# Designs tried in a protein design chat: VH-VL binders against q960a1r229to459. Part 36

Target 1, 231 residues: q960a1r229to459
Amino acid sequence: LKGDRIELLLPKNIDQFKKFKKDRTVISSGLITRFVSTRNPKEFSQKWISTKYVKEFNEITVNKDSVVVGAALNIQKMADTLTSSLSINIGKEIDSFIQKFSSPQIANFATWTGAIISGAKSSLSVSDLLILFNVLDAKLTLLNNSGELTQVAIEEFAEKKLFATHTIVNAIFSRSLTGFLFCLKLGETSEQDSTNFNFAALVGNQVSRIFVGLGGQPKRLTSLEVHIDAL
Below, E stands for the ipSAE of ESMFold2; O stands for the ipSAE of OpenDDE; V2 stands for 0.75 times the mean of E and O plus 0.25 times the DockQ between their complexes.

## First folded at step 18 (VH-VL)

Design n3 (framework fv_ramucirumab; at its last look DockQ between E and O 0.01; V2 from the best seeds 0.00; counts 0 for: pae E 13.9 > 2, placed apart)
Fold by OpenDDE, look of step 18:
Structure n3 (fold): chain C 231 residues (1-231), chain A 120 residues (1-120), chain B 107 residues (1-107)
Amino acid sequence: as target 1 above (231 residues)
Amino acid sequence: EVQLVQSGGGLVKPGGSLRLSCAASGFTFSDYAMNWVRQAPGKGLEWVSYISSSSSYIYYADSVKGRFTISRDNAKNSLYLQMNSLRAEDTAVYYCARGYFDYYYGMDVWGQGTMVTVSS
Amino acid sequence: DIQMTQSPSSVSASIGDRVTITCRASQSISSYLAWYQQKPGKAPKLLIYAASSLQSGVPSRFSGSGSGTYFTLTISSLQAEDFAVYFCQQSYKTPWTFGGGTKVDIK
């Protein structure tokens, strides 16, 4: 960024966002935004648009049977919302899992969207949020370049690399999940993103969901699910 | 043209069953959540049921929970409402309605409605 | 459940008049409110979403405002085709609920 001038637009709602998105790079982060100017204010080297102040991206909606979390929210806010809105057995495990995810500073400043996208892009990284979203069967609301909204499963999002063409608006979680959530992770430290392996299992729901993370997209263990559900 | 075309409905006795259908065209059906909304004669609107784009999330009004089943076939661009154990108070015009966005953007496309009459 | 209360239940107006309809929620629903127009024998039509966003194809004489528990729909200059029943709807919390409706008829 040094020496470059950046044009950054900060829309306040989805309509403005759609309008401003044309020919601009979308940034979704919890980082502090700075205006960088050159000596010539008429020239810009980069054009950006931020979701940080778009109201639709920063809202939390708690419905009777679902929770909607805006894309601009940080990891901690997302986790707190899920912890308080889902069943106690599931919520407690989410809270515990997130506490071991990264430092409190990262959780408070990084968006969950950024973590999801980073995890989906990398074939090498093991993303804790990605596996959590998979085991909970989270859905993403996406905005495409044409201004249309669509919903997809988190697996489809990663598989089709929709992060290249779509903007995440929010995530939707079911409040109807029952049973117990088990999350495991292995890494070098508990304070850094150093996870080498993770595991997540939702058992006691109508249908069990079990995932393992060894790099990139988590793998679903369907055979194990069938076995568990038959017990 | 974006549209929803409904079929089914009719007259049924209390305790009976009906199945409503809603055929979508002019848009990518699998990208949108769908709803059923009903309106008793001369009365207001009542939300009945919701189903997400991938059917992963399904919600019902308390008045129909346990009796009605919402489902969809994305390959056929179709939405369904199976109504069992029908009661007189279920008498209404039933509408299928598209949710452009599940929660925030309202229901922007509606079917023409189907009359359901439950009477002895 | 969230109760939505509309007022007035009916209003008589003339062409060219400014008409305002109010919707109150029993609790805060932020901006999760939509307005619909319904004519006799027809399905409802979405006019406003997110409390103040005009649906595509809807005339600019329609506008919505408000947040929290108090919302308004305004028709700046009533036209002949605007005589209908109007409903508000909250989408903040399930079950999603509608107001009782407001009938706008000719004076």
Scores: ipSAE 0.013, ipTM 0.521, lowest interface PAE 8.8, mean pLDDT 88
Fold by ESMFold2, look of step 18:
Structure n3 (fold): chain C 231 residues (1-231), chain A 120 residues (1-120), chain B 107 residues (1-107)
Amino acid sequence: as target 1 above (231 residues)
Amino acid sequence: EVQLVQSGGGLVKPGGSLRLSCAASGFTFSDYAMNWVRQAPGKGLEWVSYISSSSSYIYYADSVKGRFTISRDNAKNSLYLQMNSLRAEDTAVYYCARGYFDYYYGMDVWGQGTMVTVSS
Amino acid sequence: DIQMTQSPSSVSASIGDRVTITCRASQSISSYLAWYQQKPGKAPKLLIYAASSLQSGVPSRFSGSGSGTYFTLTISSLQAEDFAVYFCQQSYKTPWTFGGGTKVDIK
């Protein structure tokens, strides 16, 4: 018998979210897909709280030096925002790269946070969105159980496994990035297939950023960066 | 000419209220986060409150939570601090300070400061 | 709250001296550390953000270093106008907190 029950709270703003967060498993819009697909009774018996309808998590803010993308936004909305808000040389490549690893239907539904958490948790998969965040030096605003806010680089989020103890509130991208972005995805059959290898480089910035994805977290190629910057 | 010009300080009795104002000029106010920072006479700096550019994110120091309210009016390029239930320990110079949503950049523009004295 | 401990509380030094001020965080704050200068009767002025990045318009004799829990501000050759109180501040986790300050007196 399927007798499990689920309490799912749908707060509409960050103040409600903070009040109800205590002792609940947080889900983003991406987790809703996982939630529907699982038959694990223990996961269904837990209390849940969603980020999907939190007003602040659905906001985009374009500041003078930064672009802020709320945690509940879909991948396509994030892509459109970054393309229009960053330099032409970077924005064009972001748009092109995202179209290559995510179908339009999935990009308009799946949250970027779901993809980032999935990539940060995995020791085996190669995440296209995670390498993009690494090459762009993305930062995340995190909320802990005490209602405190912390901002961290994307590398620290994965390295310290902060997905286990914090809720992603937004991502922050610098509008001061310069130079040229190059991204490569190699899969088995189609561009939307799982990635076997990816690569991302931002060259001509103050300090170049070069990453490779071979499984697990993207690896930064600091020796190559130094040689490229010397040219 | 980037400026923050403050007003609204003064002497008030314990339990009283006061509203501080901070007027911005020379930059696009709606692009920045804003802060209040205070300094008791002869003491160090204490962060008081933060408000994001859209007012969607608001945070307070524990010492003022529930008594102070930060707000902004982007159409008027103005930041406010409503201070209620004032206590002697709230006596300080209050600064408004321009910051960023990305905390990494610090507070790069400061107002001249406004003295608030809470005394019988 | 993350506690920020500055040392020394005061320094007396001559023009041309190298002055080093330290700031210790009670837990890691990565590089979310700023340094401010405050002269008597004036608002603070940002000198260094992100632990080591020099704010525009700040003289190059000021430098910052450190990451994690231990940070330094260095004035490589003290000038007469550097008489002030210096504060560190973490911006890693709310509530943001300042160090207690270091007064630099020029002999």
Scores: ipSAE 0.415, ipTM 0.777, lowest interface PAE 3.6, mean pLDDT 85
ESMFold2 (binder alone), look of step 18: mean pLDDT 94; pTM 0.958
ESMFold2, look of step 20: ipSAE 0.000; ipTM 0.495
ESMFold2 (binder alone), look of step 20: mean pLDDT 94; pTM 0.958
OpenDDE, look of step 20: ipSAE 0.006; ipTM 0.549

Design n4 (framework fv_solitomab_arm2; at its last look DockQ between E and O 0.02; V2 from the best seeds 0.00; counts 0 for: pae E 16.9 > 2, placed apart)
Fold by ESMFold2, look of step 18:
Structure n4 (fold): chain C 231 residues (1-231), chain A 119 residues (1-119), chain B 106 residues (1-106)
Amino acid sequence: as target 1 above (231 residues)
Amino acid sequence: DVQLVQSGAEVKKPGASVKVSCKASGYTFTEYYMHWVRQAPGQGLEWIGYINPSGGYTNYADSVKGRFTITTDKSTSTAYMELSSLRSEDTATYYCAREYWGDYYFDYWGQGTTVTVSS
Amino acid sequence: DIVLTQSPATLSLSPGERATLSCRASQSVSYMNWYQQKPGKAPKRWIYDASNRATGVPARFSGSGSGTDYSLTINSLEAEDAATYYCQQWSSYPLTFGGGTKVEIK
């Protein structure tokens, strides 16, 4: 009778996930053990639901014009998929960039969705994965509370704070991207490998995409894109 | 007692559309993914895609994306495949196939629907 | 896409002989299946996950292999075994099938 209780559901497909999600906190990244205390916390328990074993969240689909990465994949698996699925010029830079901001241990345990949500929530931190998603024009497939799927650009996800009301199902990247990807990370000497500034540019594509990170969401440099595209 | 019964053969002209049905019986329709596979005359099998009948989520082979649409009607336990802008190369037998729950293989197949596209 | 290469394309044998059908993948595969198809009929589940016989499949059929090399063996061929056998991978989308091996009885 006494003590806190944690209930964890392990659904195996998206329909089971939809049925049990509404009253539970989704676990899709590292441990965040915060419980909302009430007047009498010993009388309440926290309920959790995991994405780890949901089939749709663990799938990788490589189509002719797109690659789709399930939400439960770790950062390293996502990086390997993008590196092998996108053009050589882009894939090599993704590989190099990921190695600069994520240790092998973290990349093999943390999900890419956890990192994206953390970056999208913060008004102060500079997120390397979030700027990478922006420069690659990533789309997210989201599941709303009604069980409907929607697709949004990564910019819209953070702008409208959709992490509060939606669950990420997958990310979609175009394989039609061309040109050269350039990524820069400037950090401090801290043990967290923190980024103070980052920059990402895809140039030579039909429309260039250029972003800077100084805190909060990456900012698109549309004026610079126009100048570059005029060359 | 599991059965997948497909609609009858179709003869179409290039540029038309075709919609093939696959009616499921003997199991709970929404608990199993439904796939579509085609086979051109005298040739092997080509995977088209799948649908989760419960929520309607779909996944398609890149080579066929854009012209194929997979849908379901839960009230009739029926899956559909629609192919638009038909070409002579789309002449094939189209199968629905059920994904086994728990393992990754097709445990039941429909009888096939022959679609002939003649110019 | 993972390409599955089946060999031989046709295997003509007498009853009682041992048949071995090969399926080679262009990259490592975690889930390899086999289906039997007779002329004018839909494919039927046969072997799943490399070595498991589907319900109703005679014990003379066995599957083996891992990584890139898989095989289907019929220990003592019977007339009813005449069919085309397809391997199929479920390790990466798009799902792909081999070109088939047609088994004929002399």
Scores: ipSAE 0.000, ipTM 0.425, lowest interface PAE 16.9, mean pLDDT 81
Fold by OpenDDE, look of step 18:
Structure n4 (fold): chain C 231 residues (1-231), chain A 119 residues (1-119), chain B 106 residues (1-106)
Amino acid sequence: as target 1 above (231 residues)
Amino acid sequence: DVQLVQSGAEVKKPGASVKVSCKASGYTFTEYYMHWVRQAPGQGLEWIGYINPSGGYTNYADSVKGRFTITTDKSTSTAYMELSSLRSEDTATYYCAREYWGDYYFDYWGQGTTVTVSS
Amino acid sequence: DIVLTQSPATLSLSPGERATLSCRASQSVSYMNWYQQKPGKAPKRWIYDASNRATGVPARFSGSGSGTDYSLTINSLEAEDAATYYCQQWSSYPLTFGGGTKVEIK
């Protein structure tokens, strides 16, 4: 890191985070986030702010109709939470999906936020986590540079490239989803993250949700949804 | 052999708190969910809540939400449930029961801890 | 919440007779389990996922059902089968149990 001293701030809540964020690079305890931060030397800042001790980034909230997962949590914790709080049919598939998604080491150390951002930034990659969020109709709570919190759909986050101007605080998942979740990914190799195709379908819900990933952002298959819902 | 050994019987007044323990042995503690189920005298079984293997997530029934807290100590392979703001209707035998991820059944149960709440 | 209704509440039969216990769910469930409980003892896993016998469960016990209707059958009752049997759903939280069927042996 060029041998220079890094100034790291450790806010304890979202309000402190907002105050400290100015002219600082946001980092998390996740390995993926750290790697991304080091990839571009021109954007490297010696002033960092961590989400590690910010309550809002690390908390899990289970409401009657929704589940809220903090942005600083690792992929495995997110998956465990969703598996435990959503319907058994959906949760079971999420568990299976995550087990196949990455190694346990990555799942335990990488934040889901890092994965979402990495996927959203790429116009070529096929992101398994993005398609999962899409099929579940996940919402993101975002903090903008002005200190305002907003909620957006995952599609909007990716489409508008909000990762450039916003910080993800948490994800919100509906607990009212019913039916069955099916997730599929195909890659060139069995040992590497070489996904070139993925598919996710939530069927048996009042409104089916079906997405396919062929590169870039997942595409929603609305015609197929209508057909299935008519059955 | 898998064993779940719970703490002894408790008698409390309404509004008091009590902490029940469930010591696990014979298996890898951090690979299983720990659930709690209670049974009022002469009544059926009621699911109370669970804690996930990592101890980082809990889920509770509405009847006890905000009053009961489930925790674990990995170093001692012990699950705990703290019952606060006790009510007479909380009088029951409380069981810990383990669940392996994805099994969706309780395979082993503790012997139960009787908690009596009376004025 | 998913409500599980068990019937009958009490079943009194003689050794050698066939016992059929019913469990009806208020809505379709993904997984149904049965537990045996004897007085003063903790419940024991008995049937899991509708039709699978747990380890140590005699062959005279069987489970069946799907959707909203499930049953536990004891083909030929033995004295040791006297207990209360609870069905339990694992489809949605909160997890719920039936009211139980008490099997008595005459």
Scores: ipSAE 0.008, ipTM 0.523, lowest interface PAE 10.5, mean pLDDT 87
ESMFold2 (binder alone), look of step 18: mean pLDDT 94; pTM 0.954

Design n5 (framework fv_solitomab_arm2; at its last look DockQ between E and O 0.01; V2 from the best seeds 0.00; counts 0 for: pae E 13.2 > 2, placed apart)
Fold by ESMFold2, look of step 18:
Structure n5 (fold): chain C 231 residues (1-231), chain A 119 residues (1-119), chain B 106 residues (1-106)
Amino acid sequence: as target 1 above (231 residues)
Amino acid sequence: DVQLVQSGAEVKKPGASVKVSCKASGYTFTEYYMHWVRQAPGQGLEWIGYINPSGGYTYYADSVKGRFTITTDKSTSTAYMELSSLRSEDTATYYCAREYLGDYYFDYWGQGTTVTVSS
Amino acid sequence: DIVLTQSPATLSLSPGERATLSCRASQSVSYMNWYQQKPGKAPKRWIYDASNRATGVPARFSGSGSGTDYSLTINSLEAEDAATYYCQQWSSYPLTFGGGTKVEIK
């Protein structure tokens, strides 16, 4: 009898991933957390490929001037890495922002890439991780279907809809960031509610970075940055 | 009830500019990307680019960039495409097309606006 | 750019016959769509992500394929199916369309 059938490949390294990615839907965690909004959930005979066991997607590399977090890491592991790798003032605010505005259960199972892609796809949702990545000037390493790697700023990833044509390999954060990070989240009914508005500012860095989230991609407040930098 | 209604046909001279409108109704305008596609007479379809109405970000095909400008007006739920320095090769029907939320295809198309560049 | 080559350019068949439209990509694609266009009208959503019928598309239409080779099949052709069908990829920018297959009813 025909039943629901899913073919899932579990490559162990990026070369295997490149080889078998064709015509498969990429997932970054277990099947229950897969985003199905881009596929019809009523058709369950599907071909998938997972990032979960790809070595390069699970790596953390802390260098003198940068920290690199692989695409398959969950939100909590990413947050812990950034908290321990960046300046104390910045790290403590990251920790507070993630814990205040994301439940430990979700943070330990959801990947940061899933959250980033969800935020980048939506013209309405206000994404907490997306604004955090913007204020920290994160860069993404991307893989296209031809096996080529590129590096782009987080702003460009959403603006050019690169989630539609590329797979995220890792994120790169500068360890040279200085100053103080301030993050705010406003929900509708509770601190665990969805975000209606968020705000993130890094001040006291060489160039301040200030963003507001009102729906869709965070907006940079360059006029305010110039004012603050002049004080 | 989703509807995309485009402005009327245009006849232009080479070197002029044209601006085509696409008024959206039946959905929340800022939730969906809007694309523009053209079709020369008797030819296939050519993708021009898109706009995210929420933030105004645009992206253009490299083969057509430099002369196209895509904009929106959120208050009227209207997307616009402007093409400058018109050439006879720009004679085509221009379509707006809505990207389906969360999937990668065009679910609704405008009726098309014919732009003729002659004389 | 990913080039999509559709064949045949024109397919002329009698009612009740099976029509098979081919779309071949110059490199592997992850997302292949099909649109129906009747003369003087805008294209209309038809098949998305290789095999999913859009709302209102009759069951006689089916899509299949992966990698570089895709097809659209009309199992029992009806007069209303006369149209041009375009394949379109959403795997790499720029988005590209095939040249179209015109289906005619004898």
Scores: ipSAE 0.006, ipTM 0.516, lowest interface PAE 13.2, mean pLDDT 81
Fold by OpenDDE, look of step 18:
Structure n5 (fold): chain C 231 residues (1-231), chain A 119 residues (1-119), chain B 106 residues (1-106)
Amino acid sequence: as target 1 above (231 residues)
Amino acid sequence: DVQLVQSGAEVKKPGASVKVSCKASGYTFTEYYMHWVRQAPGQGLEWIGYINPSGGYTYYADSVKGRFTITTDKSTSTAYMELSSLRSEDTATYYCAREYLGDYYFDYWGQGTTVTVSS
Amino acid sequence: DIVLTQSPATLSLSPGERATLSCRASQSVSYMNWYQQKPGKAPKRWIYDASNRATGVPARFSGSGSGTDYSLTINSLEAEDAATYYCQQWSSYPLTFGGGTKVEIK
């Protein structure tokens, strides 16, 4: 980090968070903190903002029709929540998939938001969480620079590169999904943690969702979906 | 051979706590869910909760939520059930039962641990 | 919660007779299992996914059913079949068991 001073801000709620990030862009770059940069280079001050203590970023809400996961939660907690909140044939597959994600340390400490952003920024990385979010048709609640909250599909988030201008507050998953989830992860070699290829298919839902990851953003296999849905 | 060996019988007073163990052997402990099922004397079976293979998540039936805690020790391949705030209605034989991901049945059971709650 | 109703509660038959145990669910279930339990012993996996016999289960046992209606049949009863049989659903949490059918051999 360059600069003479680094300031760490610790908002306790989303309103404080909005105040602290006013006229600044917050970029999620890691586990606990995000970079806050001023839009005015003349008044540049490098700040870190922690989401650890922001209530709205740490909430888990299980509704009748949806499950909401706060942006500050680690990957494992997010996965565990989905595992228990979604149908058996979907939830347990998520659990299985996450068991192969990476080291337990990464799963337990890294935020799912960080993983999503990293995946969305990369043209080369294969992101297990990104493909999972796509196959589940996840929605993101985003905070823009004006302080407004909006919901977008995960595909839109990545495509429009909203990570550059927005802050993820939470993810929303539907509990109405039916059918079976199938996930696959392949590394460079057997038993490798690195991912070169991943696959996710939700079959038996009203509309099938099938994605493949091979060096970059997940690709949807629409033709296969149509064929399966016609069977 | 797969084995689930549970701890011995317990007698407790209402309000007390007890911790039951289930030691697993003969398989990879971290690849299976561990469930707990209880059976009151002369009654049927009641599912009460599970812990996932990683040990990072548990789910409980409403009847025991907030009072029972399931944990695992991977180093010893042992699952635990801590029963707190015991009530007379908690008197039962408690079983651990193994589930492999995707099987959706209990393939192996422990021999059971009888917990008696009496004043 | 999914309620499983087993009938009859008790079934007393002679060796060689046919036994049919019923399990009815309050709603459609994805997976139905059956467990055999003898007095003082832990339950044993007996039938899984409605119609599959577990390893070691005699051929005289069979399971059938779908949706809300399931059954376990013993084609020709033997003395060793005396036990309580429980159905169990794995469609949604919480997992639930039926009340059990006690099979007695005369």
Scores: ipSAE 0.016, ipTM 0.591, lowest interface PAE 7.4, mean pLDDT 88
ESMFold2 (binder alone), look of step 18: mean pLDDT 94; pTM 0.955

